# Designs tried in a protein design chat: VHH binders against RNA-binding protein 12B-A (Rbm12b1). Part 2

Target 1, 77 residues: RNA-binding protein 12B-A (Rbm12b1), of Mus musculus (Mouse) (q80yr9r283to359)
Amino acid sequence: FYVHLKNLSLNTNKRDLRNLFRDTDLTNDQIKFVYKDERRTRYAFVMFKNQKDYNTALGLHKTVLQYRPVLIDPVSR
Below, E stands for the ipSAE of ESMFold2; O stands for the ipSAE of OpenDDE; V2 stands for 0.75 times the mean of E and O plus 0.25 times the DockQ between their complexes.

## First folded at step 1 (VHH)

Design d2 (framework vhh_7d4b_2)
Fold by ESMFold2-Fast, scan of step 1:
Structure d2 (fold): chain B 77 residues (1-77), chain A 122 residues (1-122)
Amino acid sequence: as target 1 above (77 residues)
Amino acid sequence: QVQLVESGGGVVQPGRSLRLSCAASGSTFSEYAMGWYRQAPGKQRELVASITSSGDTTNYADSVKGRFTISRDNSKNTMYLQMNSLKPEDTAVYYCAATWEYSGDYEITDYWGQGTQVTVSS
């Protein structure tokens, strides 16, 4: 199960995302920030190992993290 | 990520219509916001129309409102621009673009087609 995170602060680190998703079993290896030209973008992909954690994550859509609402979209197909 | 190919350009008289198509290949077309840009000689590229990944929201430049309509068909990986009541000032190379919604300072998935020429002349 994957979700695509959008509108992240450029300062967001993996610890911040583990805290956002604290009600899930999430490790650093499940989080991948997207870079362009070696620089952070506002996008990340997060893998959840089960349906429960995936549904929990989708329910956090638009939660404010570091002054920005985090957009959480299901990855299609 | 995605490759874009435009078609439908040509030479028409003022008042006529053209329909541009943008065919996408590659992964996850349905996740990209899409837009049409144009560039006339000696001018900067301008955004004329955009559409969100879902197709729920469209935006138009003031110069084309009421004349142009953007649409998309995610099942066909294609985006369209219906251009009605064409004017000489619409003459430009038209480019389609695919971009991630809410991109930050570094646009990671801003992909461009090669462009298609539209000429409106009497």
Scores: ipSAE 0.000, ipTM 0.123, lowest interface PAE 10.7, mean pLDDT 80

Design d3 (framework vhh_7d4b_2)
Fold by ESMFold2-Fast, scan of step 1:
Structure d3 (fold): chain B 77 residues (1-77), chain A 122 residues (1-122)
Amino acid sequence: as target 1 above (77 residues)
Amino acid sequence: QVQLVESGGGVVQPGRSLRLSCAASGFTFDDYAMGWYRQAPGKQRELVASISSGGSYTNYADSVKGRFTISRDNSKNTMYLQMNSLKPEDTAVYYCARVEYWGSGEYTFDYWGQGTQVTVSS
């Protein structure tokens, strides 16, 4: 199960995302920031190992992180 | 005329170290992210490690974290993989590759080398 995160602060690190998703079992390897080579974007992909954690993550859509609402979209393909 | 040439493979005992090198030519090396992947006979191809064009960002497969280190020297058009604490399950042909796309947790490669054999046996 994957979600696509949008509108992230460029200062967001993996600890911030683990804290956002603290009610899930999430490790750093499951978090992938989208880079255009060396440039960090406002996008990341997060993998969840089970349906429960995936549903929990989707429920956090528009949670404010570092003064920005995090947009959380399901990834179908 | 893009070419990637691996070197540094060999036969070693478990627990030993090897350093692989990938010499790149025919393109502007510092414009491209690079990676190492491996394939053992009868097993799926695995991306081992990747590094951004300027070296600021790296990623590792879970199986090699803490043991392998990827680096690059753009002045020499060369990428390296330092492999420590080698295990029999690290036995594979190791390929260096030029990353065409690095995003959304996925990588595509447009060029790769001939491969270098790493064998870890007792």
Scores: ipSAE 0.000, ipTM 0.080, lowest interface PAE 14.3, mean pLDDT 82

Design d4 (framework vhh_7d4b_2)
Fold by ESMFold2-Fast, scan of step 1:
Structure d4 (fold): chain B 77 residues (1-77), chain A 122 residues (1-122)
Amino acid sequence: as target 1 above (77 residues)
Amino acid sequence: QVQLVESGGGVVQPGRSLRLSCAASGFTFSSYDMGWYRQAPGKQRELVASISWSGGSTNYADSVKGRFTISRDNSKNTMYLQMNSLKPEDTAVYYCAAYIEYEGDTWTYDYWGQGTQVTVSS
């Protein structure tokens, strides 16, 4: 199960995302920041191991992280 | 105050060329990826072309590849879109955007311009 995160702060690190998704069993290898020409974008992909964690993550849509609401979309591909 | 200002739009015949400019102010232009989007009436906004902060990487929509060229001049805080061999289907409002990324029709952006109209008709 994958979600696409949008509108992230450029300073967001994997620990910040593990804390956001603290009610899920999330490890660093499940988080992939999107880069453009070796620079951080405001996008990331997160893989969840099961439906329960995936549903928990979708429920956090628009939670404020580092002064920005995190947009959480199901991956449609 | 962040500002993106587009210019260079107009009305042209099919097969002609236009060059759009985007003048940026209020942020460190050379640190941001930039792109051109367009939107025709009743349709969703689509990415036309993007260019990395350094100018070292460019990306184009399949519909414009080989006809359009994106470039930037970091010393002038300006981005350009050279549009050759224009077709009626290129008719749209063209928008300048900063801090964009394309991933299967999913986008995010930090700044947008007001848009400039391009009309290709006989």
Scores: ipSAE 0.000, ipTM 0.105, lowest interface PAE 13.8, mean pLDDT 80

Design d5 (framework vhh_7d4b_2)
Fold by ESMFold2-Fast, scan of step 1:
Structure d5 (fold): chain B 77 residues (1-77), chain A 122 residues (1-122)
Amino acid sequence: as target 1 above (77 residues)
Amino acid sequence: QVQLVESGGGVVQPGRSLRLSCAASGRIFSDYAMGWYRQAPGKQRELVASITSGGETTNYADSVKGRFTISRDNSKNTMYLQMNSLKPEDTAVYYCAVETSEWGTSYEYDYWGQGTQVTVSS
């Protein structure tokens, strides 16, 4: 199960995302920040191992992280 | 622009070892899975080993299991392949690659080095 994260701060790191998704089982290997021309974008993909964690993550849509609401979109496998 | 540079290739006798390194310029590798690929003349490029972004999971082709070990040091933006008990059939050009998300967004792309030749000859 994948979610697509949008509107991230360019300073967001994997620890910030693990804290956001603290009620899920999430490791650094499941988080991929998107780059363009060697620069961070405001996009990331996060993989969840099960439906429960995926649903928990979707419920966090628009949570504010570093002064920005995080947009969390569902993505099929 | 990002560059991947392989080093450590050469000519070696069967049964010996080599350690390949893949170094990047100006990119944070901790965000992506990486792998070592190889290509022998007239053959398709094949994945021999991969490692996840944090190093938690590794995967190996059946032909190299027990002989090759992949590792990474994200603080140095460097990935390694320790090749033990080398065989003539390991002769190939070895390529470092950064593997992107399966979703294929315009912001994600594969990076490849130019390759390093490994020759195992008796």
Scores: ipSAE 0.000, ipTM 0.105, lowest interface PAE 16.0, mean pLDDT 77

Design d6 (framework vhh_7d4b_2; at its last look DockQ between E and O 0.08; V2 from the best seeds 0.00; counts 0 for: pae E 11.1 > 2, placed apart)
Fold by OpenDDE, look of step 2:
Structure d6 (fold): chain B 77 residues (1-77), chain A 122 residues (1-122)
Amino acid sequence: as target 1 above (77 residues)
Amino acid sequence: QVQLVESGGGVVQPGRSLRLSCAASGFTFSYYDMGWYRQAPGKQRELVASISSSGDSTNYADSVKGRFTISRDNSKNTMYLQMNSLKPEDTAVYYCAADYYVEGSEWRFDYWGQGTQVTVSS
Protein backbone atom coordinates (compact mmCIF):
# COMPACT_ATOMS: atom_id res chain seq x y z
CA PHE B 1 0.00 0.00 0.00
CA TYR B 2 1.68 3.15 -1.23
CA VAL B 3 0.87 6.81 -1.07
CA HIS B 4 2.48 9.68 -2.89
CA LEU B 5 3.14 12.75 -0.78
CA LYS B 6 3.26 16.06 -2.55
CA ASN B 7 3.88 19.67 -1.60
CA LEU B 8 6.22 18.82 1.23
CA SER B 9 8.43 21.43 2.76
CA LEU B 10 12.02 20.95 1.76
CA ASN B 11 12.79 20.91 5.47
CA THR B 12 10.47 18.01 6.20
CA ASN B 13 12.25 14.95 7.51
CA LYS B 14 11.18 11.40 8.16
CA ARG B 15 10.42 12.16 11.80
CA ASP B 16 8.01 14.87 10.74
CA LEU B 17 6.23 12.44 8.47
CA ARG B 18 6.08 9.80 11.16
CA ASN B 19 4.50 12.41 13.41
CA LEU B 20 1.99 13.25 10.71
CA PHE B 21 1.12 9.58 10.42
CA ARG B 22 1.43 8.94 14.15
CA ASP B 23 -1.68 6.79 14.20
CA THR B 24 -0.06 4.32 11.82
CA ASP B 25 2.75 1.83 12.11
CA LEU B 26 5.43 3.61 10.16
CA THR B 27 9.20 3.32 10.22
CA ASN B 28 11.88 5.31 8.44
CA ASP B 29 12.46 2.49 5.97
CA GLN B 30 8.93 2.89 4.69
CA ILE B 31 9.52 6.51 3.71
CA LYS B 32 11.35 7.45 0.53
CA PHE B 33 12.01 11.05 -0.35
CA VAL B 34 12.34 11.89 -4.03
CA TYR B 35 15.50 13.61 -5.19
CA LYS B 36 16.23 15.49 -8.37
CA ASP B 37 19.81 16.11 -9.37
CA GLU B 38 20.96 15.37 -5.84
CA ARG B 39 18.45 17.84 -4.45
CA ARG B 40 15.53 17.10 -2.19
CA THR B 41 12.16 17.55 -3.86
CA ARG B 42 8.74 18.18 -2.37
CA TYR B 43 7.72 14.59 -3.04
CA ALA B 44 7.91 11.37 -1.11
CA PHE B 45 6.54 7.87 -1.22
CA VAL B 46 5.32 6.06 1.86
CA MET B 47 4.60 2.37 2.03
CA PHE B 48 2.09 1.23 4.59
CA LYS B 49 1.94 -2.33 5.82
CA ASN B 50 -1.81 -2.69 5.95
CA GLN B 51 -5.01 -1.29 4.54
CA LYS B 52 -6.04 0.37 7.78
CA ASP B 53 -2.92 2.51 7.98
CA TYR B 54 -3.18 3.23 4.29
CA ASN B 55 -6.71 4.51 4.72
CA THR B 56 -5.66 6.53 7.74
CA ALA B 57 -2.95 8.16 5.69
CA LEU B 58 -5.31 9.03 2.86
CA GLY B 59 -7.61 10.64 5.40
CA LEU B 60 -4.87 13.09 6.30
CA HIS B 61 -4.93 14.64 2.86
CA LYS B 62 -4.27 18.40 2.96
CA THR B 63 -3.09 18.36 6.55
CA VAL B 64 -0.85 21.33 7.01
CA LEU B 65 2.73 20.42 7.78
CA GLN B 66 5.31 23.14 8.20
CA TYR B 67 3.00 25.72 6.63
CA ARG B 68 2.20 23.55 3.61
CA PRO B 69 -0.82 21.38 3.04
CA VAL B 70 0.42 17.88 2.38
CA LEU B 71 -1.22 16.32 -0.63
CA ILE B 72 -1.63 12.59 -0.26
CA ASP B 73 -2.47 10.57 -3.34
CA PRO B 74 -3.05 6.85 -3.60
CA VAL B 75 -0.63 4.93 -5.73
CA SER B 76 -2.26 2.39 -7.97
CA ARG B 77 -1.28 -1.20 -7.53
CA GLN A 1 19.49 15.61 -18.77
CA VAL A 2 15.75 16.04 -18.43
CA GLN A 3 13.92 16.05 -21.71
CA LEU A 4 10.25 16.45 -22.56
CA VAL A 5 9.31 16.10 -26.20
CA GLU A 6 5.82 16.88 -27.39
CA SER A 7 4.29 15.47 -30.55
CA GLY A 8 0.93 15.10 -32.22
CA GLY A 9 0.13 18.72 -32.89
CA GLY A 10 -1.11 20.03 -36.19
CA VAL A 11 -3.81 21.87 -38.08
CA VAL A 12 -7.38 20.62 -37.83
CA GLN A 13 -10.87 21.84 -38.49
CA PRO A 14 -13.26 22.59 -35.64
CA GLY A 15 -14.88 19.52 -34.16
CA ARG A 16 -11.94 17.30 -35.00
CA SER A 17 -9.66 15.51 -32.59
CA LEU A 18 -5.95 15.44 -31.87
CA ARG A 19 -3.88 13.36 -29.54
CA LEU A 20 -0.76 14.88 -28.09
CA SER A 21 2.05 12.86 -26.65
CA CYS A 22 4.88 13.83 -24.36
CA ALA A 23 7.89 11.57 -24.21
CA ALA A 24 9.90 12.03 -21.05
CA SER A 25 13.46 11.09 -20.29
CA GLY A 26 16.22 11.94 -17.89
CA PHE A 27 14.19 11.57 -14.69
CA THR A 28 12.05 9.04 -12.84
CA PHE A 29 8.84 9.69 -14.71
CA SER A 30 6.58 7.77 -12.35
CA TYR A 31 7.66 9.92 -9.42
CA TYR A 32 6.42 13.18 -10.88
CA ASP A 33 3.13 14.80 -11.55
CA MET A 34 2.65 15.88 -15.14
CA GLY A 35 0.59 18.41 -16.98
CA TRP A 36 -0.22 20.25 -20.15
CA TYR A 37 -0.09 23.98 -20.55
CA ARG A 38 -0.99 26.05 -23.56
CA GLN A 39 -0.21 29.54 -24.73
CA ALA A 40 -2.22 31.30 -27.36
CA PRO A 41 -0.90 34.34 -29.22
CA GLY A 42 -1.07 37.41 -27.03
CA LYS A 43 -2.24 35.42 -24.01
CA GLN A 44 -0.57 34.08 -20.91
CA ARG A 45 0.34 30.46 -20.56
CA GLU A 46 -2.46 28.58 -18.88
CA LEU A 47 -2.92 25.18 -17.35
CA VAL A 48 -4.91 22.79 -19.50
CA ALA A 49 -4.76 19.57 -17.52
CA SER A 50 -2.70 17.85 -14.87
CA ILE A 51 -2.29 14.27 -13.77
CA SER A 52 -0.85 12.74 -10.64
CA SER A 53 2.21 10.53 -10.70
CA SER A 54 0.08 7.42 -10.35
CA GLY A 55 -2.49 8.62 -12.84
CA ASP A 56 -5.26 8.28 -10.29
CA SER A 57 -6.00 11.99 -10.09
CA THR A 58 -6.62 14.45 -12.88
CA ASN A 59 -7.51 18.10 -13.10
CA TYR A 60 -8.80 20.13 -16.01
CA ALA A 61 -9.31 23.73 -16.91
CA ASP A 62 -12.99 24.56 -17.10
CA SER A 63 -12.65 25.42 -20.76
CA VAL A 64 -11.60 21.89 -21.70
CA LYS A 65 -13.60 19.77 -19.28
CA GLY A 66 -15.54 17.07 -21.06
CA ARG A 67 -13.48 17.49 -24.22
CA PHE A 68 -9.91 16.78 -23.20
CA THR A 69 -8.54 13.76 -21.40
CA ILE A 70 -5.11 13.58 -19.86
CA SER A 71 -3.50 10.22 -19.28
CA ARG A 72 -0.12 8.66 -18.80
CA ASP A 73 1.71 5.40 -19.28
CA ASN A 74 4.47 5.15 -16.76
CA SER A 75 5.85 2.04 -18.42
CA LYS A 76 6.50 4.13 -21.53
CA ASN A 77 7.45 7.37 -19.80
CA THR A 78 4.77 9.06 -21.85
CA MET A 79 1.90 11.42 -21.10
CA TYR A 80 -1.00 12.03 -23.44
CA LEU A 81 -3.67 14.59 -24.10
CA GLN A 82 -6.68 13.44 -26.03
CA MET A 83 -8.30 16.53 -27.48
CA ASN A 84 -11.82 16.05 -28.78
CA SER A 85 -14.33 18.52 -30.15
CA LEU A 86 -11.61 21.04 -30.83
CA LYS A 87 -12.50 24.71 -31.09
CA PRO A 88 -10.70 27.67 -32.60
CA GLU A 89 -10.15 28.89 -29.04
CA ASP A 90 -7.99 25.83 -28.45
CA THR A 91 -5.41 27.15 -30.90
CA ALA A 92 -2.14 27.49 -29.02
CA VAL A 93 1.27 26.07 -28.41
CA TYR A 94 0.84 23.16 -26.06
CA TYR A 95 3.59 22.47 -23.56
CA CYS A 96 4.34 19.34 -21.63
CA ALA A 97 5.30 19.96 -18.02
CA ALA A 98 6.64 17.81 -15.21
CA ASP A 99 7.02 18.01 -11.45
CA TYR A 100 4.49 20.51 -10.28
CA TYR A 101 3.84 21.53 -6.70
CA VAL A 102 1.76 24.01 -4.77
CA GLU A 103 3.38 27.27 -3.73
CA GLY A 104 0.87 29.33 -1.92
CA SER A 105 -2.22 28.97 -4.05
CA GLU A 106 -0.31 28.50 -7.29
CA TRP A 107 0.77 25.29 -8.95
CA ARG A 108 4.21 25.26 -10.52
CA PHE A 109 5.91 22.94 -12.94
CA ASP A 110 9.64 22.47 -13.01
CA TYR A 111 10.34 20.91 -16.40
CA TRP A 112 8.98 22.02 -19.75
CA GLY A 113 8.97 20.74 -23.27
CA GLN A 114 9.60 22.81 -26.35
CA GLY A 115 5.90 22.88 -27.20
CA THR A 116 3.80 21.67 -30.10
CA GLN A 117 1.54 23.86 -32.20
CA VAL A 118 -2.16 23.10 -32.32
CA THR A 119 -4.19 25.11 -34.80
CA VAL A 120 -7.94 24.82 -35.06
CA SER A 121 -9.37 26.69 -38.02
CA SER A 122 -11.98 26.33 -40.73
Scores: ipSAE 0.016, ipTM 0.300, lowest interface PAE 5.4, mean pLDDT 87
Fold by ESMFold2-Fast, scan of step 1:
Structure d6 (fold): chain B 77 residues (1-77), chain A 122 residues (1-122)
Amino acid sequence: as target 1 above (77 residues)
Amino acid sequence: QVQLVESGGGVVQPGRSLRLSCAASGFTFSYYDMGWYRQAPGKQRELVASISSSGDSTNYADSVKGRFTISRDNSKNTMYLQMNSLKPEDTAVYYCAADYYVEGSEWRFDYWGQGTQVTVSS
């Protein structure tokens, strides 16, 4: 189960995302930042191990993190 | 091997429509935001439209809003650009791109393809 995160602060680190998703079982290995031209983008992918955590994450869409609403898009496989 | 192949271009009269396709292979297409870019003779390459990995969010250049529609079919690993009400200023080579690198992957999507030519002329 994957979600695509958009509109992240360029200063967002994995600890920030684990705190955002604190009601899920999430480790650093499940978070992948996206880069363009060797630079951090406002995008990340997050893998959830189960449907419950995935649904919890989707419910956090537009939560404000570091002054920016985080956009959370479902990714089907 | 990462591959993006554009098709659907051609020569049309003003006011007509064309639909471009971008077929992706060699990567998990559904994980990546995709975009259509164009480059007219003697001009810089510009972003025309973009679509999120899920297809739920789209963005358009002001010059094409209301005329162009971007879409994708993740089951077919294909992205589309429906171009309506074409104008001479839409004449360009159109490219699809997934210009991203995902952490922990050796995959870099710095790919601009061969493009597909769109010519709008009377």
Scores: ipSAE 0.121, ipTM 0.618, lowest interface PAE 2.8, mean pLDDT 82
Fold by ESMFold2, look of step 2:
Structure d6 (fold): chain B 77 residues (1-77), chain A 122 residues (1-122)
Amino acid sequence: as target 1 above (77 residues)
Amino acid sequence: QVQLVESGGGVVQPGRSLRLSCAASGFTFSYYDMGWYRQAPGKQRELVASISSSGDSTNYADSVKGRFTISRDNSKNTMYLQMNSLKPEDTAVYYCAADYYVEGSEWRFDYWGQGTQVTVSS
């Protein structure tokens, strides 16, 4: 179960994402930031191990993190 | 809301230098990667240089490597392009830009300035 995070602040780190998804069982290895040419993009992928956590994450779509609404889309990966 | 204002363009002779500035407002400047793009007459807009939000990482088009230097001062909300050894092929409108286009997003954070003309002519 994967979600595609979009519109992240470039200063957002894995601790920020763990706090955003604090109601799920999320570890750092489940979070992968997307880079282009060695530079951070505003994208990340997060893997959730079960449907409950995945649905919880999707419910946080447009939650403001560091002054930007985080866009959270399902991925059929 | 968001504004990016370029300045420092002009008409200069080959071999001369110019320094472009991009003043930013309406957003938290230190959060964004920034870039300089240019569009020459009859050509598509191209990336010239980019710089990470912290200023620690830079990238340059091959055509400007060694001649142009991108920098930023997050305390002044300003990005710069030092353009040395200017050539006629550098003639273009230069645009500053913040962040990437996020296709399919309800939120697009691709901001562009109005541009500043640089003309390199004898």
Scores: ipSAE 0.006, ipTM 0.149, lowest interface PAE 11.1, mean pLDDT 80
ESMFold2 (binder alone), look of step 2: mean pLDDT 82; pTM 0.827

Design d7 (framework vhh_7d4b_2)
Fold by ESMFold2-Fast, scan of step 1:
Structure d7 (fold): chain B 77 residues (1-77), chain A 122 residues (1-122)
Amino acid sequence: as target 1 above (77 residues)
Amino acid sequence: QVQLVESGGGVVQPGRSLRLSCAASGFTFSDYWMGWYRQAPGKQRELVASISSGGSETNYADSVKGRFTISRDNSKNTMYLQMNSLKPEDTAVYYCATYEETYSGYTYEDYWGQGTQVTVSS
């Protein structure tokens, strides 16, 4: 299961995302930041190994991280 | 103009240490994930270690885990590779490069240094 994260701070790192998703079993290799035009974007993709963690992540949509609401969109793998 | 300049390579005996440096210019270094790659004769180039743009996250190849440490100083536009407990199998040309973390197929420009030779022999 994948989710697409939008509106991230350009300073958001994988530790910040593991803390956001702390109620899931999430490791660094499941998180991929998106780059465009040679630079970090406000987008990332996160893989969850099971549906329970995926549903937990979707429930965090619009949680404020670093003064920005994180937009979490479902993605079919 | 983009430049990546490696230094610190050399010839060393097994068990010794070397520290490689990579000086970057011509791009916003602090926006890029960076990596150290190596290529031994007759082998494909492999990623040895990578480091996030802010330095908070690092990844290592299994062959170097516990022996090598990657770090960066964004105020100096410089990345380092501390290589401890060197083995003959570590003999290779080491390259400083941008490292791409992508999933959606967005374009990311690859910048590469010229490489620095590391030889571990007894």
Scores: ipSAE 0.000, ipTM 0.097, lowest interface PAE 13.9, mean pLDDT 81

Design d8 (framework vhh_7d4b_2)
Fold by ESMFold2-Fast, scan of step 1:
Structure d8 (fold): chain B 77 residues (1-77), chain A 124 residues (1-124)
Amino acid sequence: as target 1 above (77 residues)
Amino acid sequence: QVQLVESGGGVVQPGRSLRLSCAASGFTFDEYAMGWYRQAPGKQRELVASISGSGGYTNYADSVKGRFTISRDNSKNTMYLQMNSLKPEDTAVYYCAAEITYWDSSGYTEYDYWGQGTQVTVSS
């Protein structure tokens, strides 16, 4: 399961995201920050290994992280 | 305009190696992160590995760490996946992906581009 994170602070790191999703089993390799011109964007992709963690993550939509609400969208391919 | 063309797939025995290539055109290659995804029949498409535009940052799925290496040659607009110690569970169609993000007057715009896929089969 994948979610697309939007509106992230440019200072958000993987530790911040693991803390946001602390009620899930999330490791650093499941987090992919999106880059443009070798610069961090406000976008990231996060993979969850099971539906329970995925649903937990979707429920955190608009949680404030570093003074910004994190937008959490489902990804379907 | 964006084109991604995979090559290098095939049928190999367990323990062998394959190198996949993805030739890209139609965008400024070194400005965007790229990745390899795979999909086995009846399964969801999963991220295998990703690499930043410069190649300085890489990520791997737990299942391939230590066996697969992602790289890119920005002078050739090509991304690679070196697959070592292949296992039957690595059997899948492998897709090259470019998740191209633009800043424009409406804000942040994102496009996903995919190649046609290349079959990797690991069988005894």
Scores: ipSAE 0.000, ipTM 0.118, lowest interface PAE 12.8, mean pLDDT 80

Design d9 (framework vhh_7d4b_2)
Fold by ESMFold2-Fast, scan of step 1:
Structure d9 (fold): chain B 77 residues (1-77), chain A 122 residues (1-122)
Amino acid sequence: as target 1 above (77 residues)
Amino acid sequence: QVQLVESGGGVVQPGRSLRLSCAASGSIFSDYTMGWYRQAPGKQRELVASITSGGSTYNYADSVKGRFTISRDNSKNTMYLQMNSLKPEDTAVYYCAAWEYTPEGYVEYDYWGQGTQVTVSS
């Protein structure tokens, strides 16, 4: 299961995301920050290994992380 | 509106190579960041690799590093995935995706292709 994260602080690191999703079984290799022209964007992709963790993550949509609400969009087309 | 069409999938033996193409039509291809995703039966969809509008590559999946190469030709409105040393575990439907960022880094537009099947079998 994949989600797109949007509106991330440019200072957000993988540890911050593992803490946000602490009720899931999330490791660093499941998190991929998106770059544009060598620069961090406010976008990331996160893979969840099961439906339970995926649903937990979707329920965190608009949680404030480093003064910004994190937008969590499903990826399934 | 942007339309993405994948091609180049097929059935190959282990150790062979395939090149996937993603042709974009409609809008401004050269301004888009693009990527390849894949989904195998019974598994989650994963990001394989991404490439910026300027051609910088990011986010190669650990399982494909050194074997797969993402590239683009903005003059042809096409993105490629060169897949070398194919393994049975590379069997999946491969999807093309394109998106553009605002200066603040928000995704403004995203588009997806319909997918192309890659099967690696002995």
Scores: ipSAE 0.000, ipTM 0.129, lowest interface PAE 12.2, mean pLDDT 81

Design q1 (framework vhh_6qgx_2)
Fold by ESMFold2-Fast, scan of step 1:
Structure q1 (fold): chain B 77 residues (1-77), chain A 122 residues (1-122)
Amino acid sequence: as target 1 above (77 residues)
Amino acid sequence: QVQLVESGGGLVQAGGSLRLSCAASGRTFSDYAMAWFRRAPGKEREFVAAISWSGGSTFYTDSVKGRFTISRDHAKNTVSLQMNSLRPEDTAVYYCAAEGSYWDSPSEYDYWGQGTRVTVSA
């Protein structure tokens, strides 16, 4: 299960995302920041290992992180 | 609205030390990554050091590694640059910057201070 995170602060790191998703079992290797032309974008992909964690993450859509609402979209691959 | 105010600049002899401070207002400093840039007379603005608001990660330009230390004081809403073993080539106006798209690119930072002047005599 994948979610696409949008509108992230460019200073958001993996620890920030693990704290946002602290009610899930999330490790650094499940988080991938998107780069364009070798620069950080406001996008990331996060993999969740089970349906429960995935549903928990979707419920956090528009939670404010670093003064920005995090947009959390489902992804099917 | 974020405003940054630098202080601590001055005149110092080569080999001396200075501590620069940047006070943030309008938001808590903990919500922003912060960087120091400098501009020498007749030169372009260059990156000096950066610190992440959440990760505590620090980045330095090669010429200052081991001599300069960037740090944060969350309670005081400030970021500081401790400058040791100063050299004449460190003479510049030093600027505090907040929240950018890329750590070492001046054009990517949204908020800037007015600058504080550092002069290092040979």
Scores: ipSAE 0.000, ipTM 0.110, lowest interface PAE 14.3, mean pLDDT 78

Design q10 (framework vhh_6qgx_2)
Fold by ESMFold2-Fast, scan of step 1:
Structure q10 (fold): chain B 77 residues (1-77), chain A 123 residues (1-123)
Amino acid sequence: as target 1 above (77 residues)
Amino acid sequence: QVQLVESGGGLVQAGGSLRLSCAASGFTFSSYAMAWFRRAPGKEREFVAAISWSGGETFYTDSVKGRFTISRDHAKNTVSLQMNSLRPEDTAVYYCAAEPGYSEYWSDTYDYWGQGTRVTVSA
């Protein structure tokens, strides 16, 4: 299960995202920040291993992190 | 020149209401996301509310959800914050801020800031 995170602070690190999703079993290797031309963007992809964690993450849509509301969109592949 | 001018602050008793307004000039208002921030005495600046360039999305910090409403008027180039059920902990200087809203990217530092308007809520 994948979610696409948008509108992240450029200072957001993997520990910040693990804290946001602390009610899930999220590890660093499940988080992938998106870069363009070697530069950090405001996008990231996060993989959840089960439906429960995925649903928990979707429920956090628009939570404010570092002065910015985080947009959490489902990814269908 | 770019300007953001806040108004509407003042003294109000707990449980009361105030409406803050921010008049924008010198940039293409309809292309910018608008936000309100506040800074309480001796505290750090914090995010309060934001509205997308189109007005289709609004965002609030948890402590003001259900009490504050952000809105914008493209014809008047204004963004407003309706504050209801005010609490003493809402006492702060409130700042209007603008950021390009054309993309899904927001700057960690908003492009334009107003001078602020003071809100004092008495117990």
Scores: ipSAE 0.007, ipTM 0.212, lowest interface PAE 9.5, mean pLDDT 81

Design q11 (framework vhh_6qgx_2)
Fold by ESMFold2-Fast, scan of step 1:
Structure q11 (fold): chain B 77 residues (1-77), chain A 120 residues (1-120)
Amino acid sequence: as target 1 above (77 residues)
Amino acid sequence: QVQLVESGGGLVQAGGSLRLSCAASGFTFEDYAMAWFRRAPGKEREFVAAISGSGGSTFYTDSVKGRFTISRDHAKNTVSLQMNSLRPEDTAVYYCARDLYWESGEYDYWGQGTRVTVSA
């Protein structure tokens, strides 16, 4: 199960995302920040191992992280 | 009430130019990023260009880079798309959209559209 995160602060790190998704079983290897021309973008992909964690993550759509609401969209592979 | 009203569409020959304008009202214009999208006959809506709330950052789809320029005028609450070196494949209805969050890709208000036809 994958979600696409949008509107992230450029300072958001993997620990911040693990804390946002603390009610899920999420490790650093499941988080992939998107870079363009070697620069950080406001996008990331997150893999969840089960449907329960995936649904929990979708329920956090628009939660404010570092002064920005995080947009959480489902992804087809 | 948020409103976006496009204008400037029309008929033009290949290689020509058009300037589209979007007049925004009902919100604090400088706080929102703005974008242009287009829909060609029989196709899905595609992203064209975006500009940040401050106007300091712009983003373009590859097919229009170097030909189109997006800009905004805070005094007039207007976002504009200058289209140069137009091609028949640029024929579409062009829509102005308000971005909830810069670079997020979530748009909450759309204009009615303005038609651009490029003749070979």
Scores: ipSAE 0.000, ipTM 0.111, lowest interface PAE 13.6, mean pLDDT 82

Design q12 (framework vhh_6qgx_2)
Fold by ESMFold2-Fast, scan of step 1:
Structure q12 (fold): chain B 77 residues (1-77), chain A 126 residues (1-126)
Amino acid sequence: as target 1 above (77 residues)
Amino acid sequence: QVQLVESGGGLVQAGGSLRLSCAASGSTFSDYAMAWFRRAPGKEREFVAAITYSGGSTFYTDSVKGRFTISRDHAKNTVSLQMNSLRPEDTAVYYCAADLSTYYDSSWYSPDYDYWGQGTRVTVSA
């Protein structure tokens, strides 16, 4: 299960995301920030190992992190 | 789970060549993007080269373009870095890194790779 995170602060680190998703079993290797030309974007991808954690994460859509609402979308194909 | 083991480092004179190898174990590896980074004495870790999971695209830092070649062998789950025309400035510990890039477009220069090897030392004497 993958979610696409949007509208992240450029200062968001993996610890911040683990804290956001603290009710899930999330580790650093499941978090992947999107870069363009060696620069942070406001996007990240997060993998969840089970459906329960995935559903918990989707329920956090629009939670404010570092003064910005985090948009949490299912991965589109 | 995924383990990366580098080999092939050593001492070589300027103008010489070395071939580094990175072997992956513990998972299906051919889906991973692979990169080489290096850290010179007293310096930060820097990007050297990267290759996509398909092997169809390669990326290099400007200082090694035309001298280094990254390649992969899907059957052996290995990635190699052929280093030609070595310079004293290439002296560093070289690290293999792996990244699963299924769902995003990202820069190959990022040090945010999922798996890292322990490193192999390359010394180029003047």
Scores: ipSAE 0.000, ipTM 0.153, lowest interface PAE 13.1, mean pLDDT 78

